# VHH binders against Sulfurtransferase TUM1 (TUM1), part 19

Target 1, 304 residues: Sulfurtransferase TUM1 (TUM1), of Saccharomyces cerevisiae (q08686)
Amino acid sequence: MPLFDLISPKAFVKLVASEKVHRIVPVDATWYLPSWKLDNKVDFLTKPRIPNSIFFDIDAISDKKSPYPHMFPTKKVFDDAMSNLGVQKDDILVVYDRVGNFSSPRCAWTLGVMGHPKVYLLNNFNQYREFKYPLDSSKVAAFSPYPKSHYESSESFQDKEIVDYEEMFQLVKSGELAKKFNAFDARSLGRFEGTEPEPRSDIPSGHIPGTQPLPYGSLLDPETKTYPEAGEAIHATLEKALKDFHCTLDPSKPTICSCGTGVSGVIIKTALELAGVPNVRLYDGSWTEWVLKSGPEWIAENRD
Short names: E, the ipSAE of ESMFold2; O, the ipSAE of OpenDDE; V2, 0.75 times the mean of E and O plus 0.25 times the DockQ between their complexes.

## First folded at step 10 (VHH; framework vhh_6fv0_2)

Design t1 (from r3 with D102E; at its last look DockQ between E and O 0.88; V2 from the best seeds 0.00; counts 0 for: pae E 2.8 > 2)
Fold by OpenDDE, look of step 10:
Parts: sequence; C-alpha cells; structure tokens
Structure t1 (fold): chain B 304 residues (1-304), chain A 120 residues (1-120)
Amino acid sequence: as target 1 above (304 residues)
Amino acid sequence: QVQLQESGGGLVQPGGSLRLSCAASGFTFSDYWMYWVRQAPEKGLEWVSTISSGGSETYYKDSVKGRFTVSRDNAKNTLYLQMNSLKPEDAAQYYCAAGFEEYWQFSDYRGQGTQVTVSS
C-alpha cells in the first residue's frame, strides 16, 4: 500500500467543501527538467495555483550533504522546511505538480515516509484545471500563506521504503537482485539500453545489472498523465507495459524501483502499489549514484 | 536555425489514408523526442502521438490508436505519421514538435503545420 492515497480532482473539491475538522493544505511540488528552462518557484508565485497552496521544493528539501540530487532529506531538513511552510501534523496534505504526476509522487512519498498522517496525491492538477475548478490567480511573495509552525516528524519508514547504494550493490554483486527481486528502471528504454544519452553529459547511459525497463510513461495516461484510478485499470496498464517491454513481475518477490535521480522511480513505484504489488521500495540514488560510485564493469547495456 | 517542416497533408474521403512527414534541421534530431499535435477549427491544440528519440517508445491518443502510426528516420532527420481510416474528426492542422522526454506541452520546437481535410 502506498503511504498516500490517490484523490481525483472531483473528490478533492468535495473534500474541501466537506472537511470541517482538519485543515486541507494543497502542496505544489512542481519540479521541471532542466532542459525545459522553466522556474518552478516563479511559477508558484505568479501563476494560478490551487487556493491556499504551499510550495514544496524537492531540490531544497533533500540531503544537501549528498553529492547526488534529490536524495531523501534528513529529519532536521524536513522538519525545518515543514515548519517554515507552517504545516501542522493534523493537516491533510494534497500534493500536486504543474506537469502532471511528475514530481508530485516523489513529494507525496517523502511526506509519507516521514510519517505525515494524511497525504493525498492529486490525480492530477492538469485535470483539475481542465475541469475549471477554483484557482487563485493572485501573485504571492511567499511560498506559504500560513504562519510558521513547529513541525516534528514522529515516524520514519526509510528502512521500509528506501534501498541504499550498499544494499543495492551487494544484491547486484551477489547476483541476488535478479533472482530475488523485481527490479524496475523508470527511465526511457533508450537510456536503459544505452542507446540514448543521459540528461547529464558526464555519465553514460545503460542500466544496473539485473534490472528491467519500465518507462514511467507507460504507466500513466499518455495524454492526461493521470493514473488509472480503478484497480482493474491500473492492473491492466501494468500488464500491458510489462508485455510491451518484455518484462516479468513475480508477485512472490519484493520489488525495487529506480530511475535517474529518484524522482520518476516513485511514479512507477506508485503505479505498482496501486496495482496491488506488495513490498515496493525505491533505490533513492538510482542511476546517477550507481554510475558515479560503481565501475564500468557494473554497467549493463541492451537487455543484459 | 531550427526548422521543422511538415508535409503530406491534403483532402481525403472518410476511410482514406495520408502519410505526413516532418523534415527537421538545425538541431540534433536524434536527441529529441518527437510529437505530432493537431488543431482543428475552433478547438485547442491537442496531442496526437509521441515517439522517443530512438523510436523504441511510441504513444498515441486513444482516438487514433490502431489507425495512426508514428515513426522516424534519424538518418534522414524525418518524422512520419501514417494515418489510415481517416475520420472527419481527424481534420485539422497537423504540427510536428520536438522536445525532451514525453511531455509534449514543453516542446522546444514546432513547425508551421500541414492541413488535413477529411470530407466526402
């Protein structure tokens, strides 16, 4: 089960109208690929947003001591950020992004791992806009309309949810990854196979030995970028993807997802969990960490 | 200068076929995902199809699945769209676009388009 729940735009509007006990806080977790040359902070401050939104910066709310991007934040970094945004433990957080289930899953997952009690993933902001639900078109100067709070995370599910490099490397080195796990890579098939370049020119493409390709685009609606909400639908989507990419999923094995930097890996992790796949974890450092820490002998190409 | 030039549009009867081409220049074609988008009269721009940089991934709008096929020749810097079993609702100005990954709304480049008309 995901550490957060999916919520449709319609259900979200109903929730806002009916919830009387808890504060509902929309969370803009928009992040853009560098190649798009967009600014997520500027967009939050100046473009229409869900009313009463806060901005969750996945770049800033990360382990800054790590040389790798988007690494899971320390408790202190997370708590400070949430406090500065004025979040309270009893808030219902509804996470979205302006791209469409791109970075918002990562944010929702992060919130869940850090033990926030009620987290929703909006499915999704693009549809929300399409349906012309309420937006705040005012320009704001702050990333939160709320006063600062004293947020303290009480639980961490890091051990349950995250695979670190050492564990991943040992699994690969011993040959146990492919034998004992379903390991999926959310990157494009070309990057996985080593035929297309990485966004970073300083690292090669390819894949971790023992992993299988499961491009995240194959698990979302290609037009709306939504998750199928019906259990049967998401399951069918997953089965089709597995078939299309000639992959296998053994339901008796635990699953490990990865990607380039730990963002899109959560997209496929979420899809798998929605489809009923148990025991899904994320290799947080993903391909970037793997390549930079491992030797060339640990880079596979094609379907090797 | 980056250029995308669409061609192959025309007038066809319902059930007919067209093959659109998009000639690309001024950028490294093989590094970009390519998209077909279209705009019908009094309608907004809508996505039709996506193909990955190497061609290993393809995606289609539901309404064109089974009828349209996207392909590319990186050696020729050309994108194609084979359109079969055309319907009146397919009539539109068709554009090719280039970008990174599958999010066509953030495409970097787009052509001038080619007109597709479907009429009996």
Scores: ipSAE 0.762, ipTM 0.894, lowest interface PAE 0.7, mean pLDDT 95
Fold by ESMFold2, look of step 10:
Structure t1 (fold): chain B 304 residues (1-304), chain A 120 residues (1-120)
Amino acid sequence: as target 1 above (304 residues)
Amino acid sequence: QVQLQESGGGLVQPGGSLRLSCAASGFTFSDYWMYWVRQAPEKGLEWVSTISSGGSETYYKDSVKGRFTVSRDNAKNTLYLQMNSLKPEDAAQYYCAAGFEEYWQFSDYRGQGTQVTVSS
């Protein structure tokens, strides 16, 4: 069973109108790049949102022991955050972001990995606004309209979903990543090749040896930032991206996705899973952890 | 002082061609993804094309694919849009913008625009 399902704005509005048993809780998971000089918390509090939204702070809901950004949260960090937001196990969560399928796939995935039973990824908030569906334009003072709950995650799928640094390093060092895996990097081609800068000035560009470039923008509609939903459309989109970036996908091999910090890698992971690719895991620490922990001898450039 | 200056607009007949230029100064042009966006009278701003910092990735609105070509010359700090087979619906004020990846709406910089008019 998938950890979350895609839901169109039209289907979401129908769900809201018809669901009589379970609370539907939209989840604003907006994350902005530092260079954009935008404030996702201020935007949640002051700009239009889907009615009854809570705010899921990807920066805050992360492993506090790690020096790297956006690392998958511990059970305690996750449970405390969900409790403070007032989330209940039987809530239907519908995740979105203000950028357009940028950070919301990471949030939907996190909720699913931690075992929340019913999670949707809205495809997407840009389209929801374009179709002029209802928004709450009030200014609020809190990141949730619900009283604190006692959330306790009951099941974790981390073993099926996450590759950690130690596993990734062993696969690279042994040469097995290139040989036995489909390994994709969601960062732009220039960052992958080492010809264009990373968003953080202290992080060099390049890629993990054995990975192939599959820029996440190639798997979304470039105008609407939506996933293709019809089965043939997602297959055609994936086939074109693989051809354009000279990548191979062997369906008999397991797949690992990565990116800069484990956020945009879920964009391509989601697209691959929609296309029916099985056994797709995320290297959570991604390029940032790799570079800072491995050193320059483990950086590849161009198409190694 | 950051500046993006569009030029090359004008009046053209349907089926004609124009080449737009966008001269950049005051920032490191080669670090930025560039966009062409347009606005017709009484309409909202509409994305047209995107080109990556090094030119390795290009993306187009469906209605202009095959007719428009975006390119850049990082040595000259200049962005281009070659527009062929122009249609009346292409008539608009065209802007260039600079930012990160597909996110033209969060652009760091945007120009003043150049007018394209398509008239029989």
Scores: ipSAE 0.518, ipTM 0.812, lowest interface PAE 2.8, mean pLDDT 91
ESMFold2 (binder alone), look of step 10: mean pLDDT 86; pTM 0.868

Design t2 (from r3 with D31T; at its last look DockQ between E and O 0.78; V2 from the best seeds 0.78)
Fold by ESMFold2, look of step 10:
Structure t2 (fold): chain B 304 residues (1-304), chain A 120 residues (1-120)
Amino acid sequence: as target 1 above (304 residues)
Amino acid sequence: QVQLQESGGGLVQPGGSLRLSCAASGFTFSTYWMYWVRQAPEKGLEWVSTISSGGSETYYKDSVKGRFTVSRDNAKNTLYLQMNSLKPEDAAQYYCAAGFEDYWQFSDYRGQGTQVTVSS
């Protein structure tokens, strides 16, 4: 069963009106690329938000001992963060971001992997705003309107959901990644090929040997940044993207997604799962960890 | 000083063609994703097309797919939009913009625009 479900803005508004047992907590999981020079914390505090939102800080809610950005949080980091935000186990969480299905899939996935029972991904806040659904335009001083809680995650699906560096390296070194897996990279094609720069100047472009390019923009509506809802539309979108980028997907093989730092890889993981692709995992450290731990002999360019 | 200067607009009949240019200066053009956006009178900005920094990815609004082609020449610091089979609904002020990734709303720079008018 999926760790979270997609919910349209219309369905979300109906849920808010009809749910009488459980608290519904919208979750602003906005993260901006450094190059955008935007401040997600300031934006949460000062710009319109879905009423009763909390702010989930993807930068802060990460493994504190790792030198790499956005690594999956430890249980302690996660539980402390949820407690400080006042989240309860029986809350219905509805995750969104101000970019458009950019960082919110990572947050929804993180919540699901840590066993939160009811998680939705809003498809999406841009459409919610476009349809003029209710917003709270007040300026606030806190990242949650709720008193602190005592959150304790009781279940983790990390083993089923995450590929770490050691496993990824062994698959590449043995040649098994290319032979036995569908491996997709959500970064832009130019970064994958090594012909366009990475956002960080100290990180060369290129790709992990054995991966195929599947830029995340090809799996979202290019204007609205929405996922195609289930059915024929999502299958047609995936099939077109695979053809456009000259990629293959063998349904009998397990699948690994990666990206720059483990955020946008969940965008394509979600699309693949909506299309019915089973056994999809994320290489959490992605390109940044790969490059910094491996040598230049483990960087592929173009389509080789 | 950063400048984006659009040109190539004008009056054209339905079914006609125009080629817009956007000359860029004051920043490293080849590291920026570029966008075309447009604005009809008393309307908001509307996204038209995106091109990645090296040109390897292009994206189009559904209503212009197959009619418009975005391109860039990084040696000349110039962005282009070839517009064919123009319709009355394409009439607008066209702006180029520069930013990162396919998110035109977070662009750093936008030009002053060039007017496209479509009438019989």
Scores: ipSAE 0.737, ipTM 0.884, lowest interface PAE 1.5, mean pLDDT 93
Fold by OpenDDE, look of step 11:
Structure t2 (fold): chain B 304 residues (1-304), chain A 120 residues (1-120)
Amino acid sequence: as target 1 above (304 residues)
Amino acid sequence: QVQLQESGGGLVQPGGSLRLSCAASGFTFSTYWMYWVRQAPEKGLEWVSTISSGGSETYYKDSVKGRFTVSRDNAKNTLYLQMNSLKPEDAAQYYCAAGFEDYWQFSDYRGQGTQVTVSS
């Protein structure tokens, strides 16, 4: 019962050609790191995109009351955004990003958590372009080609999918996190160990006590940024990553993924789920919230 | 001004070795991920290797695993690629590139390249 399914570029093209009942809506969920100094909105409007794409802004579609970035949106914010984009409940949404399984997993996950019935994660736009599948190179002035709709989410899997700060802190404080959970951090190993800087200069690097490093790059093809499509392949990839980073995964324990702001944590969450790991959740606030709320005594370095 | 200057290319026989260097200047080298990419004649740009800003993570193209080793000296602002057991298919112009994350396609800077030729 995954929240979304992986779809290859080839399968996506076939789907577009063969689907006669539901509208297929590509969802550009491109987000760039601030350090890249790129504009995802401008890129959507001016650069080649999958035909009939809408733009899903993970910055805008977030909890506006939270001081932390990319926090899971309220129902109202989500529903309004989806309505403005003209999304229908019976639409098949196919999520991609221009980076390659960077922010698109987060978007797909968000859609799934909010109960959208059919969501695909394109695996991925890089390959889609490489194979020279159809692109719309026209410049557009709107984030959707569709008229506004009345979108209302009817389900929420937030409790099942999200770990909040309070829960995370209690687990860490009590020592139960490492004992009862597999806790993984998707950030770079250097950031995890405290040897590389954070993208935000105002917060230190390091890691949440009791977590293990699982850099998201270790679970994607390093060239194409695709997920391994075969179940055996993704499992092998995960096993290799665990070995390479000297980590352990107990399949009898629930798993919590985290990252900097809740984006790349979904990358590894997706990989884990594809590999058959059950009960995987996301600490949404991730490192940014943790550092800003917990204090320096709750920052671990190296492999402490 | 940002500058990446590759060196160390040349002509080698199959099975030979080369060590490429990339001298970086004009930016904070130690904060960037570094990549090696290559382009053979009549082929597109292909990724070869990635190393994280601090060097704690390295990734390789499957075809070069076990033969190539990427490293960096942040004190010297230099990226390296040790290439052993070179094959004819490794012949290409090799470029170093710099970026902020593990996405080589989104590199901010790229050098002029150094030619690697593998021929008997």
Scores: ipSAE 0.866, ipTM 0.934, lowest interface PAE 0.6, mean pLDDT 96
ESMFold2 (binder alone), look of step 10: mean pLDDT 84; pTM 0.847
OpenDDE, look of step 10: ipSAE 0.855; ipTM 0.929
ESMFold2, look of step 11: ipSAE 0.690; ipTM 0.871
ESMFold2 (binder alone), look of step 11: mean pLDDT 84; pTM 0.848

Design t3 (from r3 with D31T D62K; at its last look DockQ between E and O 0.86; V2 from the best seeds 0.81)
Fold by ESMFold2, look of step 10:
Structure t3 (fold): chain B 304 residues (1-304), chain A 120 residues (1-120)
Amino acid sequence: as target 1 above (304 residues)
Amino acid sequence: QVQLQESGGGLVQPGGSLRLSCAASGFTFSTYWMYWVRQAPEKGLEWVSTISSGGSETYYKKSVKGRFTVSRDNAKNTLYLQMNSLKPEDAAQYYCAAGFEDYWQFSDYRGQGTQVTVSS
């Protein structure tokens, strides 16, 4: 029972034309790196969007008590946000972003972890636009066209999906992460190795000891930013990326993915799950939390 | 003043080679991801290649993979594109651009381009 499914732009437009019982709600989950100096809220309000879209603000829909960015939201934060967006439990949610499978996997995953019954990840909005499918080009003043609802999340799969800092630290300290897990870091290789800067200037580059580099770009088509949809294609893509980055994947071991702040790690988690890798969890706090809590003794650099 | 100055374009026969250069000044070159993009007559900009700030990752448009090689020399603030086995469809104005990660559309800086012409 996957938490969400991929849907192609072609299949999505067919779904819109054929679905007569449940409301289809496209979800713009665009998030931009700070270094890009773009404004996702302004873009939602002023640039073309899939008709009837709502805006899911990954920055705002996060744990308000944490000092770290993008930490998984509490039930209250999540339910209030979904209510304010007018989402209903029987809505079919179709998540996309303006970058191309960048932040939308995180949003689709969050919706699934909180138990929303029917979630799709659009593969992807760049292709949707390339194929000239319908867009709403109007300027709007609100992040949802729907009246507020009463949304109450009923299921949580957080314990099966998330590794927190304390668990991650104990796995690293004991040496068990390297020994008993497939642990992957979705950040760029240079950030992993400590040779290229982090986007945030106060955060050093490097990696969590026991993780292997699996840059998220290697698991998507480099031009279209799409996931391979055929089973043979996703397996071939994964095998090539593992070879190129000198990584091992032992199917008998559990898997943990991480990244900078818990957004791009879901890109590779999704690819691994599409390839049939079971029980893949996300270290939600990722590099930012790790560095700020653990200190320099627990920072690894370069690749052996 | 930020400047990106492309050079090395010209006329070449099908199957021939060219090496493009992009000289950068006015910003810290070694912290930027670099891109090559191109524009054929009556067409929009088309991504060709990306290289990470330290050179550890490279990505290529499918139609040029295996024929083109992107590289950089951070000591000289210069980006390169080695183009081999050139085809008529590679003819275009070639631009370098600078930004972050493999997303050329969000680049901070872009040059004025150098023309590549492929004819028999």
Scores: ipSAE 0.709, ipTM 0.875, lowest interface PAE 1.6, mean pLDDT 92
Fold by OpenDDE, look of step 10:
Structure t3 (fold): chain B 304 residues (1-304), chain A 120 residues (1-120)
Amino acid sequence: as target 1 above (304 residues)
Amino acid sequence: QVQLQESGGGLVQPGGSLRLSCAASGFTFSTYWMYWVRQAPEKGLEWVSTISSGGSETYYKKSVKGRFTVSRDNAKNTLYLQMNSLKPEDAAQYYCAAGFEDYWQFSDYRGQGTQVTVSS
């Protein structure tokens, strides 16, 4: 199971109505692709949002010492951010994004890895709006309606949840990745195969040797962008995706997910976990770190 | 100038077939995901199908799955939608759109559309 729980819009509304002990804090974790030319901060401040939402910036709440984007944040960066947003340890956090299970899984995962006790992933905000559940349409000037707090993370599951470059490289170099792991790439099939360009013009497409393609779109409802909530449904979705892309999943092996920069990799990681796949980790640096640190001899194309 | 031009719409009987085309110009067609969307009278714009830039990924609205097939010819800068077993509820103005990833709501470009009518 993920470090967070999936919650439907209906269940979320019920939770808000019935919860009397803990504060429920919606978390807008919206992030946009650069090519969309949208501003997630402006949207939070000016567009309808779930009432009492805070804004979690996955760009800002990252390891800023790393040259790679969206790297997992240090404890200090995370704690400071959560404190500034006024989050308390006993808050129930419900994470969503305006795209639909795009960046919100990454945020929920980050919160979980840092040991926040109760985290939900809303499945999803688009459906929430479609069902005409309550929205705050007021314009706000701050990323939180709450006073600053003293947030301190108490534990970290980084070792359990994250694969770093050194570990990944050793697995690839030794040939053990494909032998001992299920390794899936959430990027588009074209990028994986090296036939489509990366969003960044300065890096080639292709894939890490020993990985398999599992495009994140194949694991979400193509229309609503929701996770199948029924255990059998998500399992069927996964099986179909594996078949469609001619991939294999050995349940006896641990699994490693990756993508371009560590965002959509969490989408497929979440789907796998919901489907009952155990021991799923994320290669956080993903393709961007891999290509920038590895030589051309470590870039595979097609299905090699 | 970016241009998307849909064609191939018309009047068909229920159970009939149509093939829509979308001619693209003014941008690098092969680098964009393409979408078909439609709008019926007094209804909102709805998504129908998506195809990745290279054509390796395709996605369909549940109601059209098995009946509609999206394809593209990047050499001709053309998007296609083969519509079989058409139903009255498929009647709409059909538009092609271009964007990044499988999120048509964030599309950069959209055509003028072609009318599909399904009537006995």
Scores: ipSAE 0.878, ipTM 0.937, lowest interface PAE 0.6, mean pLDDT 96
ESMFold2 (binder alone), look of step 10: mean pLDDT 84; pTM 0.853

Design t4 (from r3 with S53R; at its last look DockQ between E and O 0.76; V2 from the best seeds 0.00; counts 0 for: pae E 3.1 > 2)
Fold by ESMFold2, look of step 10:
Structure t4 (fold): chain B 304 residues (1-304), chain A 120 residues (1-120)
Amino acid sequence: as target 1 above (304 residues)
Amino acid sequence: QVQLQESGGGLVQPGGSLRLSCAASGFTFSDYWMYWVRQAPEKGLEWVSTISRGGSETYYKDSVKGRFTVSRDNAKNTLYLQMNSLKPEDAAQYYCAAGFEDYWQFSDYRGQGTQVTVSS
């Protein structure tokens, strides 16, 4: 059972018109790269949003004890954040971001891993705006229009969904990652090969030994940033990307996705799952944690 | 001072070809993803093509795929767009743009443009 489903802008508008029992809560999960010099909180407060949206702050809703960005939140951090946003367990959550399937897959996945029953990923806000569907253009002073609730997450699928550093390192050191897994890196090819810089100047480029490059842009429509939803279209997109980047996918093997900090890796994880690939997990710490903990002897360059 | 200077536009008949150039200065060109965008009269900006820092990833709007080719020469700080089989709907002011990553809408720099006119 998937942790969340895609919903088209048209289907979302129909859902809003027809749903009579449960609140539908759009979730702005916008996160921008630091180099973009944009402010996601200011944008939520001052720019048009889907009516009745809350703001899910991916930076803030993370493990506070970790020195690495975007590490999966503890139950307490998550429950407090959801309570403060006024979310209820029977709310239908519809997640989007202002970039276009960039950070919103991470948020939808987080909600699903923490057991929220009904989660959709909007495919996507760019298309929602293109189709001129309703927006709330008011300036607001709060990140939620709802009073505080008492949210308590149940079921956590963290153990089934996340690979941590210790497991990842042992798989690499033993050679089992390359042998027994499909391992994909969502970063651009130049960052993967070590020929182009990382966004952070203190992080060298290169890749985790045993991973294959699968840049996330190759799995989305390059203009609209949408996932292909039809079965033939997603399979064709995946096969083309694997061919273009000289990658293999063995359906008998489990799959691990990674990226720079665990956000864009969910973009490719989602595409793989839409294509029917089973047992796809995210290495949450990704390249940043790997490099800083493992050191230079565990950095591969070019194509291994 | 950051500069992006497009050139190579002009008047061409349908089916003709043009090669646009974009000369960059004032920033480290090889650190940037580059984009071609265009604007027809009374229209908004429309994305045309994207090329990664090293040129290893290229992406095209569906309507130009197979007709247009984006390339770059990082040693010369120059971006190119080869436009073949031009159609009247390709007529527009063409701009080059630069950003640190994907997503042309969040680009840091954009040039002044060069006009492409397609008429019989």
Scores: ipSAE 0.450, ipTM 0.787, lowest interface PAE 3.1, mean pLDDT 91
Fold by OpenDDE, look of step 10:
Structure t4 (fold): chain B 304 residues (1-304), chain A 120 residues (1-120)
Amino acid sequence: as target 1 above (304 residues)
Amino acid sequence: QVQLQESGGGLVQPGGSLRLSCAASGFTFSDYWMYWVRQAPEKGLEWVSTISRGGSETYYKDSVKGRFTVSRDNAKNTLYLQMNSLKPEDAAQYYCAAGFEDYWQFSDYRGQGTQVTVSS
């Protein structure tokens, strides 16, 4: 099971109405692709948001010492950010994004890995808006309506949840990745096969030897970008995706997800976990780190 | 100037077929995911189909699966939608749209549309 729970818009509204002990804090984790030319900070401050929302910046709350984007944050960076946002350990955090299960899974996962006790992933903000649930349309000047707190993470599940480059490379080098793991790449099939370019012009497309393609779009509703909520439904979705992309999943093997920079990999990781797949981890550096650290001999194309 | 121009719409009887085309210009067609969306009278814009940059991924609305086929010719900068076994509920203004990622709601460009009418 994931380190967070999925919550529908309807259930979320009920939760807000009924919860009397814990503070419910919506978390806007919106992140946009550079090509969209949108500003997530401006949107948070000026566009309708879930009432009492805070803004979680996945770019800012990352390992700043790493040359790679969206790397998992240090404890200090995370704790400081949460403190500045006024988050308390006993808060119920409900994570969403304005795109629809794009960056919000990454945020929810990050919160979970850092041991926040109760985290929900809203499934999703697009549906929430469509159902005309309450929004705050006021313009705000701060990324949180709450006073600063003293937030200290008490536990980290990094070892359980994250695969680093060294481990990944050894698995690939030894040929054990495909033999001992289910390894899935959330990027588009074209990027995986090396027929479409990367968003970064300075790195080639292709894939890590031993990985299989599992485009994140295949595991979400293509229209609403929601996860199937029923166990049977998400399982069927996964089975169909595996079939469509000629992939295999061995339930006896642990699973490793990756993508371009560690964002969409969490989308498919979440889907797999919801479908009941155990022992799913994320290669955080993903393709960007792999390409920049590995030689050309470690880049596969097509279905090699 | 970016331009998307839909064509191929018309009046058909239930069970009939149409082939829509979308001619693209003013941008690098092969860099974009393409979408078909439609809007029926007194209804909101709804998604119909998506195709990836190179065409290796295609997605369809459940109600059109098995009946509609999306394709593209990047050499001709053209998007297609083959619509078979048309139903009255398929009647709508059909638009092609272009975006950088698999999120049709964040499309950068959209055409003027072509009208599809299904009536006996």
Scores: ipSAE 0.889, ipTM 0.945, lowest interface PAE 0.6, mean pLDDT 96
ESMFold2 (binder alone), look of step 10: mean pLDDT 85; pTM 0.861

